# Designs tried in a protein design chat: miniprotein binders against p81326. Part 89

Target 1, 226 residues: p81326
Amino acid sequence: MLHFGGFIMEINHISKILEKEREEYIRNKVEEYLKQGFSKDDAVNKANQSWRTYIGHRIQDVIYNLLKKFLKDSGLKVTTDKALNNRNLPEELDKVKRLIAINYGEYLFLPDADVIVYKVENNDIKIIAIISVKNSFRERRFETTYWKLKLKESPVTSHIKVFLATPDKDNEISYKCPNGKPKKMRIILEYELDGIYFLKEDFEETEKAKHFGKIVEDIIEISKKL
Below, E stands for the ipSAE of ESMFold2; O stands for the ipSAE of OpenDDE; V2 stands for 0.75 times the mean of E and O plus 0.25 times the DockQ between their complexes.

## First folded at step 6 (miniprotein)

Design n3c (at its last look DockQ between E and O 0.36; V2 from the best seeds 0.00; counts 0 for: pae E 14.9 > 1.5, pTM O .585 < .8)
Fold by OpenDDE base, look of step 7:
Structure n3c (fold): chain B 226 residues (1-226), chain A 86 residues (1-86)
Amino acid sequence: as target 1 above (226 residues)
Amino acid sequence: SLEEELRKIIEELRELVKLIEWLALMYGDPEEAKFIILIIKELVEELEKALEEAKKNGLDELAERIEKLIERAKELIERAEKIKES
């Protein structure tokens, strides 16, 4: 059994490996959009946008599968917001969906929850953590923070840990004060979230900012306290 | 130089090997396996070209190393294909 630690060291290269698809993907998408009647410039822009979405989902899927595997032996379960987006849910998933819902008075909405970790004890479900996966911070920089703050407002959801997982390929949040200047986004995300987990080696480690390799241990520890 | 290019390809293959091993261990996504297969196939093609060039230039030791890498890459493709079918 490859120990989780040895396995996770390889995740550092995930972004680089996935980026090798980019050229072919972009070419194929440009051709597709040209056939749809878009201009060359529009086709390129659309292809690049499509790539960002595509690669984001791929990283999310990898993280999901990783957590699902490594948490299985601990008795913890993993799902996604996509899996919850069904009218006909199994009872277990329906309960999970309800337990992460945020109250807006007349309406209940789900937070963005790329990965949801929960346990089942005596037919009761306890939500342990939500992991948001971000490949880049170009858009919706503080969306995960918003959801964390909203979850804190209810006694039903206030215990739920919210983590950010990112390769941070552009070094947007890898360091707090590069060149003596505070990076607002890193500081705020680290302050408001329960943890940031990096899928890379080159980052400033803190109590809350850790290598992704620590996330399984941290989740298991949290689960024991709930 | 051809040697520098081959070193880069070798490093990329090593990264892909680790990824495939990782995916195999994780009961990987068939789509990810497809992607890895594609990348490895491209790297094999590049290595084959490098092999031809190495042979042409009398770089026998380098040619032997490239041949071993091609063999390993082919084994990885087979493993990834099994993951894809699972």
Scores: ipSAE 0.017, ipTM 0.406, lowest interface PAE 5.6, mean pLDDT 83
Fold by ESMFold2, look of step 7:
Structure n3c (fold): chain B 226 residues (1-226), chain A 86 residues (1-86)
Amino acid sequence: as target 1 above (226 residues)
Amino acid sequence: SLEEELRKIIEELRELVKLIEWLALMYGDPEEAKFIILIIKELVEELEKALEEAKKNGLDELAERIEKLIERAKELIERAEKIKES
């Protein structure tokens, strides 16, 4: 088992590094969009949206690599939605993909599951958790809760834990009742999801809302119960 | 004091260097290597500013520690450059 103290320090520092570079990224993207003929207002809006996509992708990759590293000792495997969408899918990952698919009558769709944790026992695959990585809550704010509710509808997927991982730089969900006024988004997300894990230190900790450094221990304990 | 502030900054920057080194080794993607190189180069700029302050104030032990961090950060740039070109 690895020491989790180093894991916590790594998470805090990478989030800080990525924040520092936001302004330069946005400036460069605005210039690119202006060259494409967009108005200044449109270029700024597109640049901010581009940053949210870019930073979300980078945070997802960091989370994937950290989880893969720290869960390996416990016999747990980690994959991503990107890997599951490859055209040429190994049999093990094809089984993972099928185990998280949701039935919509004539159609089967995958939930938006950025990182998937599973185990293999006697050629059987058991999905432990999915982690949704959100950098911002301005759009599709409750998508993760929707997927949790859909997974709960079937006995074959109802055990799957659904976690949200976020830097939450704009403090959209960091506190339940700032200044005595409830934050609807934080309260609903915490109620519906199995956990929220913050990639920063400044947030209100609860039994479900924790620093991301606790996620490895939580996943390992859950896997022992399955 | 200035020495205490610089020691705290250097310890945080040391931990950042370790994190970036770990990320570079875990993710061999050329596109991620480009981003890592950008971050490390900015980190080197901050270390060089801290080195100048340490030297200006006669903090020789701290200056040597900063110089070693700069060397390690430059080695990380070299490693990330190889990942970028693969």
Scores: ipSAE 0.000, ipTM 0.129, lowest interface PAE 14.9, mean pLDDT 76
ESMFold2 (binder alone), alone request of step 6: mean pLDDT 77; pTM 0.715
ESMFold2 (binder alone), look of step 7: mean pLDDT 76; pTM 0.707

Design n3d (at its last look DockQ between E and O 0.03; V2 from the best seeds 0.00; counts 0 for: pae E 9.0 > 1.5, pTM O .584 < .8, other shape alone 8.834 > 2.5, placed apart)
Fold by ESMFold2, look of step 7:
Structure n3d (fold): chain B 226 residues (1-226), chain A 87 residues (1-87)
Amino acid sequence: as target 1 above (226 residues)
Amino acid sequence: SLEEELRKIIEELRELVKLIEWLALMYGVDPEEAKFIILIIKELVEELEKALEEAKKNGLDELAERIEKLIERAKELIERAEKIKES
């Protein structure tokens, strides 16, 4: 069976499979919105928004399924913030939810943690990492760093690793100093987070900024130290 | 049991095929990248064919039918990638 690192490298190489499908998706959506009475400019904007939403949700699903599959044999479990927001949580997931919640006095909020990795030992739950998935950085640029800082405020959550996973198609954070100018967003994200994992080939690799194929090994190593 | 183990393996392979199919929908591919997709999916088909043989050998007809359908889906991905490689 294909191991995780080799499989992820092949996934990165297929990153352009959908270019032709994207163009057809956009054309079909534009036609659909024109039939609904939108102007051409509005229809194009809505179609592009629709695609960005679609691709963002698909990336989250992919990452969840990959981590679930490749971490299972290491005794690690994976869940999502969506699953944790259900009203009828099993006891195990209720504990996971409580272990990552941030206290704001009378209010408790979950961090923006698309995917959560944890382990269970003797009915005791240890949160290993949360992964925030960002398809673009137009909005919510520093939400992930905010949640990392909040988790560091308590000894109960300070061990939790906070990772960012992104295709970064617009090259917002791929390089520290493109054209000799410091890219503030990349520099701050890399400094504050425990890791940035790119779903593409073209980026500046560092100790914290890596190909997504390394995330499973990193999580397993972290779990062994806990 | 053996049937439970085979079903688990088949579900894992099914998830991998869905993952590749799903990523093909998400990403664009050019001819140079199509080579790698063909390689990956051919390896998955090989694994599925081994599992199919085991299912047939053990009289697991329902599971064998599921595997055959999954092989057809994987072959469709290969055909798509072959067309991209040749354009």
Scores: ipSAE 0.007, ipTM 0.227, lowest interface PAE 9.0, mean pLDDT 76
Fold by OpenDDE base, look of step 7:
Parts: C-alpha cells; structure tokens; sequence
Structure n3d (fold): chain B 226 residues (1-226), chain A 87 residues (1-87)
C-alpha cells in the first residue's frame, strides 16, 4: 500500500521523466537518418516521429509492468497483444488469444490490446479487462472505442471491460466542456469505454474518468464479479 | 551564480529520484539498491536546500567548499543512477 501512494505521484510525471531521454534519442536518430541520405529537415521530422512511437511503447511498458506487479497478489495475470503475436503460444496464452478474438466472418482478428488482464480458475481462462494505452490522440482517436463496440457484439467477449490509459499531454480529453464547449472526443470515449484512467492530476474526474491509481482497485473489483 | 547552480542540482536530484523510482518499478532494479540510492539522494537534496538557505543568509563564499563537496557527491550518485538505467 505504501508504495502505491508514492507511485501515484510519480506516474503523473511519466511524460516528463521520459522526455529527458528525448534530446539524446533525437540526436542519434537524426544522425542515423542523415547517414541514410535524408535532408536535415526530413531527418528531424522522422526522428520526432520515431520518438513519438518510442515513448508510446515506453509508457505502455511502464503500465504493463505496474499492472503486473500490483495485480500479482490478487492472483490476476497480465499479458500483451505482442506476447500473443506468436505462432507457438503456451496453452494458457493461446486460450487468452482465442477469448479476445473478434469475428469478421472468414477471419478472426485481435483488438488492440496493449495490456490484457485475465484470471485462471480450474484451468479456465476468464478475460477481465483490456487496457489501451495512448500517449496522444493524433491518430486513430476512436480506435479503442471501435474495439469496445466490437467486443460488445459477441457473448464471448461482451463482458470484457475496455479501459483507456493516457497521460493526455495535450489535454485533448482531460475536460468535457472546457470554456463551455463540449470536447467531442472526451464525451464519446467516456460514454463508450468502461473507464478512462489519467496519468496526470489535471483532469475532470467523473465516475468513469479517474486517476490511473484507481485502475488496480477497479480491476480487482471487476474480477470478483466474474 | 553558486545559488543558481545549487538550484539546478536540487532540481536534477529531484528528477533523478523520480527516474530511479520508475526504473525500479519498470526494470526490476534491485529494490534495496534503488531504495538506498533514493534515500541518499533525498538526504543530499535536503542538505543542499539547507546549504542554499545558509548561503543566502551568510554569503555564498563562506559555504562554497561545503556546497562543492555536496555537488561532487550528487554527481557520483547521478553517475550511479545512470549506470542503473543502462543495465
């Protein structure tokens, strides 16, 4: 419990902490792209794009490791879509993969599932939650919502909670009606998803929009009802 | 100024504490090592803050040597933390 309080304060600064690596990362990537024959401007643009991808993965890794650690004592297990993207899966992960698959007739596809929380009871797998991690909403703003709606269409997956975790650095969804104007993205995401968890303090809290520090408790509570 | 340098070091140490705490969580750094480093850095931050306050009251020149020693120790801990980050 004590580690949770200090942790909650630190998670608010995740973007700032990771940003310290940016200058070195950008410098190295710019040099790499220049060696590949790109112009200086193109090299800088590509380096910045690479950084956005890199930092997104780092945030995802942090969230994964945190959930894995804090859910361990509850007997809950955590995996990722990347771990499921293997031809040779252990039986447990193969079951997890099948239980989150979305039917498109001739094809089964996995939702974007940066983190998957599940429990094992008597060799039966129950999927509890999928957490999508977004550092920014520049692209595919409603992708997580799409997957939630698709999961809801099947009795096999309809029980799966879909959460969004974000630092929302650009304040794209932190407030519902800043300056009296509705933020379409916040309103839709909050309506369609089971929860939004912020890795920051400066946001409008609601029943479904909470600080990331609440996600563990919420997942454990959900797990007890399944 | 020495005051400006101290302020920068204090800020760097605070950020380093946060970074180490994150690294410990993310990479499974030896919790005891991480705790130890964090503790030392926090103590150094407190001592630097006291030194800064004293420097403001008594003049920066009288505390220069003490502050230099604290700076050296802080740099050592930064180096140690960076090694943990690279592991």
Amino acid sequence: as target 1 above (226 residues)
Amino acid sequence: SLEEELRKIIEELRELVKLIEWLALMYGVDPEEAKFIILIIKELVEELEKALEEAKKNGLDELAERIEKLIERAKELIERAEKIKES
Scores: ipSAE 0.018, ipTM 0.366, lowest interface PAE 6.5, mean pLDDT 83
ESMFold2 (binder alone), alone request of step 6: mean pLDDT 76; pTM 0.712
ESMFold2 (binder alone), look of step 7: mean pLDDT 76; pTM 0.704

Design n3e (at its last look DockQ between E and O 0.03; V2 from the best seeds 0.00; counts 0 for: pae E 6.1 > 1.5, pTM E .601 < .8, other shape alone 2.581 > 2.5, placed apart)
Fold by OpenDDE base, look of step 7:
Structure n3e (fold): chain B 226 residues (1-226), chain A 86 residues (1-86)
Amino acid sequence: as target 1 above (226 residues)
Amino acid sequence: SLEEELRKIAEELRELVKLIEWLALMYGDPEEAKFIARIIKELAEELEKALEEAKKNGLDELAERIEKLIERAKELIERAEKIKES
């Protein structure tokens, strides 16, 4: 059994490995968009945008599959927001969907929840954690923070832990005060979220900022307290 | 130098080997396994070419190490393909 720790060192290379596809992917997408009648500049821009979405989904899928496997033996279950986007859900998933919903008065909306961890005890569902997966912080830098704050406003959802998982390839949040200058984004995300988990080794570790290798243990520990 | 290039490629292959071994153990996304298998295949082909050049230039120890990595890569490709078909 590859101890979770040995596996986690390997996850550090996911971003680098996925980036090897970029040149081929971009070339193929540029050709596709040119055939659709876009200008060269528009085709390149669209291809780059498509790549960001594509690689983000790939990293999310890896993290999902990882958590699903390593949490299985603890009796914990894992789902995604995509799996909840169905009109006809199994009863279990319908309950999960309702238990993460945020109240806006006349409306209920779901938070962005790339990965959802929950347990089933005596036919009752308890939501344990939501993991947001971010490859880069170019857009919507504090979106995960917004959802965490909204979840805290209700006694139904206030217990739900919100974690960020990221390779942080551009070192946007890896360090708090590089060269004595505070990185606003790292400080705010670490303050507002329950944890940040890095899919890399080169980062400033704190109580809340940890290597992704610790996320399974942390989730299991949280689950025992609920 | 050719030796430095071969060392870089060998290190990249080792990283991919670790990743695909993990995916195989995790019953991960078959599409991810397929993707990694493709990359490993491409790297294996590049290493085979470099291996031939290394042998010609007397880099025998490095060539032997690369050969072992290529063999391991081929085994992992087969495993990844089986995951995709399951």
Scores: ipSAE 0.018, ipTM 0.411, lowest interface PAE 5.1, mean pLDDT 83
Fold by ESMFold2, look of step 7:
Structure n3e (fold): chain B 226 residues (1-226), chain A 86 residues (1-86)
Amino acid sequence: as target 1 above (226 residues)
Amino acid sequence: SLEEELRKIAEELRELVKLIEWLALMYGDPEEAKFIARIIKELAEELEKALEEAKKNGLDELAERIEKLIERAKELIERAEKIKES
């Protein structure tokens, strides 16, 4: 029977193939930065940062495509904040944009929402949820909670669910009370947001902190109540 | 029409499987691989549905492509489930 080490060996074959692609990407980027006049050490550091950014955008792409695929049969539509920032918007998306915009006096801004879920009923659009994807909590740790609080200020947007999706690879919010002491960032995020969905298995599951695979069921259930 | 729609669905799911394999680069430990396998299992169920429709409509070439995607997904799921059996 397969023991724990056997699974690791199989996953390592896939990881080796992906590691080769990482090495090629980094090698090409180092060459690019050297041509721009950076030192070798600086070029390597910038190339590694570039790879990390690239992979982070891939996670967002996966989440968008998964939601789009699995919500379609429930009559739910999905878009992104990047798509809403295009100046030549279809009428439907222009309405979505207006329904989530937040007023700051002379300015209107969209919340930082990577993915937006909505439905269309009776020539009307209802925003269901926004999902923020965070790869790291080193910066912008409470940005998502700020946007939730701003959306709660208006009866037009107060129904919108705000979710956080994260790999949390560094375990910054995976546990509520490690060693019996409250982890401030986890406690505040869980309290203020409508849900946290983890792209990993090792975390403390609660009524609001769940595996990412449960997000589709949750969104569908919420949409039936609106 | 139907054949073209099924081809687009199969291509979309193939791209999702490839993107999820890229996700594994960030999660190099066995516990996070179980999470990835869970997502692939749901995608495999959608591929099974697309395969059934392709077979019902006599789309043999498309059905063969979908079968290969299902086999790839099952390999990934099997790797993760071997850890669960320990």
Scores: ipSAE 0.016, ipTM 0.445, lowest interface PAE 6.1, mean pLDDT 77
ESMFold2 (binder alone), alone request of step 6: mean pLDDT 71; pTM 0.608
ESMFold2 (binder alone), look of step 7: mean pLDDT 71; pTM 0.599

Design n3f
Amino acid sequence: SLEEELRKIAEELRELVKLIEWLALMYGVDPEEAKFIARIIKELAEELEKALEEAKKNGLDELAERIEKLIERAKELIERAEKIKES
ESMFold2 (binder alone), alone request of step 6: mean pLDDT 68; pTM 0.553

Design n3g
Amino acid sequence: SLEEELRKIAEELRELVKLIEWLALMYGDPEEAKFIALIIKELAEELEKALEEAKKNGLDELIERIEKLIERLKELIERLEKIKES
ESMFold2 (binder alone), alone request of step 6: mean pLDDT 65; pTM 0.497

Design n3h
Amino acid sequence: SLEEELRKIAEELRELVKLIEWLALMYGVDPEEAKFIALIIKELAEELEKALEEAKKNGLDELIERIEKLIERLKELIERLEKIKES
ESMFold2 (binder alone), alone request of step 6: mean pLDDT 64; pTM 0.463

Design n3i
Amino acid sequence: SLEEELRKIAEELRELVKLIEWLALMYGKPEAKFIALIIKELAEELEKALEEAKKNGLDELAERIEKLIERAKELIERAEKIKES
ESMFold2 (binder alone), alone request of step 6: mean pLDDT 67; pTM 0.518

Design n3j
Amino acid sequence: SLEEELRKIAEELRELVKLIEWLALMYGAPDEEAKFIALIIKELAEELEKALEEAKKNGLDELAERIEKLIERAKELIERAEKIKES
ESMFold2 (binder alone), alone request of step 6: mean pLDDT 66; pTM 0.531

Design n4a
Amino acid sequence: DEEKLRELVKLIEWLALMYGDPEEAKFIALIIKELAEELGLSPEEIKELVEKIKELAKKAGNEEEVKKIIEEVERLLEELLKKS
ESMFold2 (binder alone), alone request of step 6: mean pLDDT 63; pTM 0.482

Design n4b
Amino acid sequence: DEEKLRELVKLIEWLALMYGVDPEEAKFIALIIKELAEELGLSPEEIKELVEKIKELAKKAGNEEEVKKIIEEVERLLEELLKKS
ESMFold2 (binder alone), alone request of step 6: mean pLDDT 63; pTM 0.452

Design n4c
Amino acid sequence: DEEKLRELVKLIEWLALMYGDPEEAKFIARIIKELAEELGLSPEEIKELVEKIKELAKKAGNEEEVKKIIEEVERLLEELLKKS
ESMFold2 (binder alone), alone request of step 6: mean pLDDT 61; pTM 0.429

Design n4d
Amino acid sequence: SPEEAKFIALIIKELAEELGLSPEEIKELVEKIKELAKKAGNEEEVKKIIEEVERLLEELLKKGDEEKLRELVKLIEWLALMYGAKEE
ESMFold2 (binder alone), alone request of step 6: mean pLDDT 60; pTM 0.426

Design n4e
Amino acid sequence: SEEEVKKIIEEVERLLEELLKKGDEEKLRELVKLIEWLALMYGDPEEAKFIALIIKELAEELGLSPEEIKELVEKIKELAKKAE
ESMFold2 (binder alone), alone request of step 6: mean pLDDT 58; pTM 0.376

Design n4f
Amino acid sequence: SEEEVKKIIEEVERLLEELLKKGDEEKLRELVKLIEWLALMYGVDPEEAKFIALIIKELAEELGLSPEEIKELVEKIKELAKKAE
ESMFold2 (binder alone), alone request of step 6: mean pLDDT 57; pTM 0.376

Design nb1
Amino acid sequence: SAKVEVEIENGKIRITIEVDGKRIEIRIESDDEEKLRELVKLIEWLALMYGDPEEAKFIALIIKELAEELGLEVEIEVRE
ESMFold2 (binder alone), alone request of step 6: mean pLDDT 67; pTM 0.556

Design nb10 (at its last look DockQ between E and O 0.61; V2 from the best seeds 0.00; counts 0 for: pae E 7.6 > 1.5, pTM E .715 < .8)
Fold by ESMFold2, look of step 7:
Structure nb10 (fold): chain B 226 residues (1-226), chain A 80 residues (1-80)
Amino acid sequence: as target 1 above (226 residues)
Amino acid sequence: SKLEVEIEVRGNRIEIRIEDGKIRITIEVPDEEEAKFIALIIKELAEELGDEEKLRELVKLIEWLALMYGAKVEVEIEEK
């Protein structure tokens, strides 16, 4: 029924669906806070804050499900850092975990990778890409670039592509030179990362800054080179 | 003309019947609370896109909604 080409044409519908979900979520949360005795203004502010946390997790789930669905027929597998932190890992996922872990002497940590794409060849695991999902850049502006730089430190992980996926609703990184002034955050993220994928229509598109609907094609192309 | 869309929730399953049951869409989700929420959103989508000319778009949007929630979707079309 669904085709990836159709996904590109449906990206506005995804945003519309999320806004309808927001409207119901806010309505329910405001009523809950009003019943707790908060003023209308406080209830609205609290509801909006609650939504921002909720939608962040929601966007991650959407990206995971879409990638899993559309990469399956290309022989590519998808997992999450949440799944890799499970105590009872299957052998395959344990190998994935070990291949992306970063060594800090006595400690071994996973990069902040919401979604991980890999392939299996003759019982060997090849990590293709990690995707970091960010709804806001108010905190930890360059966390994703830090993990890219750490992965580049070892020849075992230096091939791993690091992508950022974002709705960027507040236009924090949508344009390189808004108002004629270079936007440091956009410039550095685009320079250091392998790609930025926007979940919206209005942004400055470049070779590295693209509509999210292009990510499947890009991952498949990269996998053929590895 | 406006499409008639019937939505029924049974436990963790949502059944959507379009055009007097000629098109059936079933959605299976992890639990009943998610089923109720998804059914509400689907009803709002159906009201907005419930014209016969937009039937395929409505079905596509329902499938995209299910993907957003990690649900299993089955679409059946009845022959007459």
Scores: ipSAE 0.013, ipTM 0.380, lowest interface PAE 7.6, mean pLDDT 79
Fold by OpenDDE base, look of step 7:
Structure nb10 (fold): chain B 226 residues (1-226), chain A 80 residues (1-80)
Amino acid sequence: as target 1 above (226 residues)
Amino acid sequence: SKLEVEIEVRGNRIEIRIEDGKIRITIEVPDEEEAKFIALIIKELAEELGDEEKLRELVKLIEWLALMYGAKVEVEIEEK
């Protein structure tokens, strides 16, 4: 358990809170859909579908808030791709945006970067890490890998660490070879990415696959080498 | 005995009083619209824990909840 800023990062508390959020969210959405004239069964189904979309964004926000808090004392800064999607950016964020951009010849595009960690030294910005947050791997399974590979192609971005953070509720990538059968997705993601961080306790730990509680320490260590 | 928890929401500020004010927790959320939702979650957590022995756990959960929302939290414990 890493003590950062007086808090022990306890995944169990986070999970418990998110479960209560789910219960409350579903209750509210069911009520909303009932008022719209849907049947009880339809309202419940729609609420559950809505939750699946909501929880994906919610986990991103949670991770952002946690990293922002726990990295603050180290002098590291945190932003999001959403914050960069503005026409009028502060100078600092405009620089961050440019430093993560991928060259496609006539065009520059941003990688999927749910959370971006950077430092400011002597008025220069250094991008340390991009954290992709995935609740499930049903869609775009290797998108994060694609962005990592693209970032490696440029000397401007090749140093940027790319991490995946996930609760992996369906155990899609928690184990490499469950029941003796290789999990292709786990193996590829672990090979291509700089790290996978699990917001759960039950997973196969490796050098690159770690508990989410270690991400702060790892980022701080990387930041000292840049 | 069931923990007596009083929760008041004023704009983006949540005030929580436990045990007749022996413990006071103030949360300032960045998004005012989330304040009511957070308050409901706290209420549910308090109802679930229900026991004075779990007071420390409740306070910890509230602190985590605030952190997860990027909120500021202040905890005041009156030592009688």
Scores: ipSAE 0.751, ipTM 0.898, lowest interface PAE 0.5, mean pLDDT 90
ESMFold2 (binder alone), alone request of step 6: mean pLDDT 77; pTM 0.714
ESMFold2 (binder alone), look of step 7: mean pLDDT 76; pTM 0.708

Design nb11 (at its last look DockQ between E and O 0.76; V2 from the best seeds 0.71)
Fold by OpenDDE base, look of step 7:
Structure nb11 (fold): chain B 226 residues (1-226), chain A 82 residues (1-82)
Amino acid sequence: as target 1 above (226 residues)
Amino acid sequence: SKLEVEIEVRGNRIEIRIESNGKKIRITIEVPDEEEAKFIALIIKELAEELGVDEEKLRELVKLIEWLALMYGAKVEVEIEE
């Protein structure tokens, strides 16, 4: 039993692994594109583009797997929006889906919910948190904020915590005011969301901006208050 | 002492045998997606080649393999043979 001692997620190991994964992935893709008849330069460029798409999904999967494992002993359950996009859902997941739905009058829609944490008590489901995972902030920068605000509008969903998890490799939101210039995105996201969790060491820590290793503890604490 | 690492992939199961200074470590990984098993095995190979042969590095390698398995939602078992 890997006593992962305290919920200290070793981000350095994760980063090292992801870097090796990148190297291997790029190598394989370059080889694939070369076999397709592309030039070396074109193959490298295409491989890098492919990686950008791949890594986004990969980080979501990693976070899902980590949370699923680390929250298991607390009795908390983890799912994804992808898992909820099925026509035939188990009763439990169907309830989860309904409990995160946002009302638009004649329609109900789901928020972007890369990872959903919930508990089951006495056959009742309580949604604890939604984690949005972002590898980069080039597209849909405030989408997570939008969903948080929408969830707050209903007494059914207003208690749901919305967290952002990111490696923020390009330092888009790692610091509030680097060189005296405010980072609008960081300030707004930190203000509107319940927390930002960084999969890196080099960032400005605040009450809401934390190392990803703290997310498990925070979720467990929230779950006890619900 | 030369670190000897043997990696075998059978379906969704990865078997890793590490021998260092007379210690034998067997690591078994069961991945949820069979298609990922080969890729994971390659990563482990690269990690092993980078870290080298000393006891401290061996412990680090085992830890990295455990994290790797966790990141893929895989089951991992570590057996230390004396």
Scores: ipSAE 0.760, ipTM 0.899, lowest interface PAE 0.5, mean pLDDT 90
Fold by ESMFold2, look of step 7:
Structure nb11 (fold): chain B 226 residues (1-226), chain A 82 residues (1-82)
Amino acid sequence: as target 1 above (226 residues)
Amino acid sequence: SKLEVEIEVRGNRIEIRIESNGKKIRITIEVPDEEEAKFIALIIKELAEELGVDEEKLRELVKLIEWLALMYGAKVEVEIEE
């Protein structure tokens, strides 16, 4: 029996699973690099770097699979930036791509939208939200806010909700004022974005910073207004 | 009492058989390919070992397996035989 109402209590299961996946991934990669002739220290460093790249894509896949499963019965569809960057797009996805594109004069570019939620009504497509997935904030820490601001510049895209989803294992944005000092990244991200959804338990919850388990309900409520 | 947990990988399918006091739970997970199935099976094995699977933790193990499958977008069938 699957109970969605207890989703927040289930976040610890996702975290536990991901940690086991990390342990096995690192072990396998270290062995691979050692066989390639790297020293133990180099193999470990390379395995950890490989994991940082892998986990970003892995979390995106997890979010995609969760949203696809739990939004289906509400008539909502989910796609990814990878699917939209294929050369020969189906007509539906081509329309999704055009509806989130940002105008730079003579050029049109797709925002970095890892996961896109939309609905289809009589061949008419409405973009509900995009979710940016970040495992670490060491690089391109404000990229998501840039895309939100660009989407707001046009009445065609200004309704699109922009969410950030993150495990934030290193606590880079988990609290507004750790040790009494304002955390610039958390404060700016929360101010500019429509929501931050944490794939962990330990963070400062606000009206915009929530447990990831709330994202399905929030998206459904937003979709009813469009 | 302690649960008996068996995990078998056959191509892209993972079968988990859990048995206690004549009750049997069979969980089948289907994924895109065999390498993914092997990796997932290893994760299930490690989760079961860490949990220290006894009768009281059966529901927790099943939940972990269901979440793992969902995180991979896999089809899951759960059946209980008494």
Scores: ipSAE 0.627, ipTM 0.860, lowest interface PAE 1.2, mean pLDDT 86
ESMFold2 (binder alone), alone request of step 6: mean pLDDT 75; pTM 0.715
ESMFold2 (binder alone), look of step 7: mean pLDDT 75; pTM 0.712

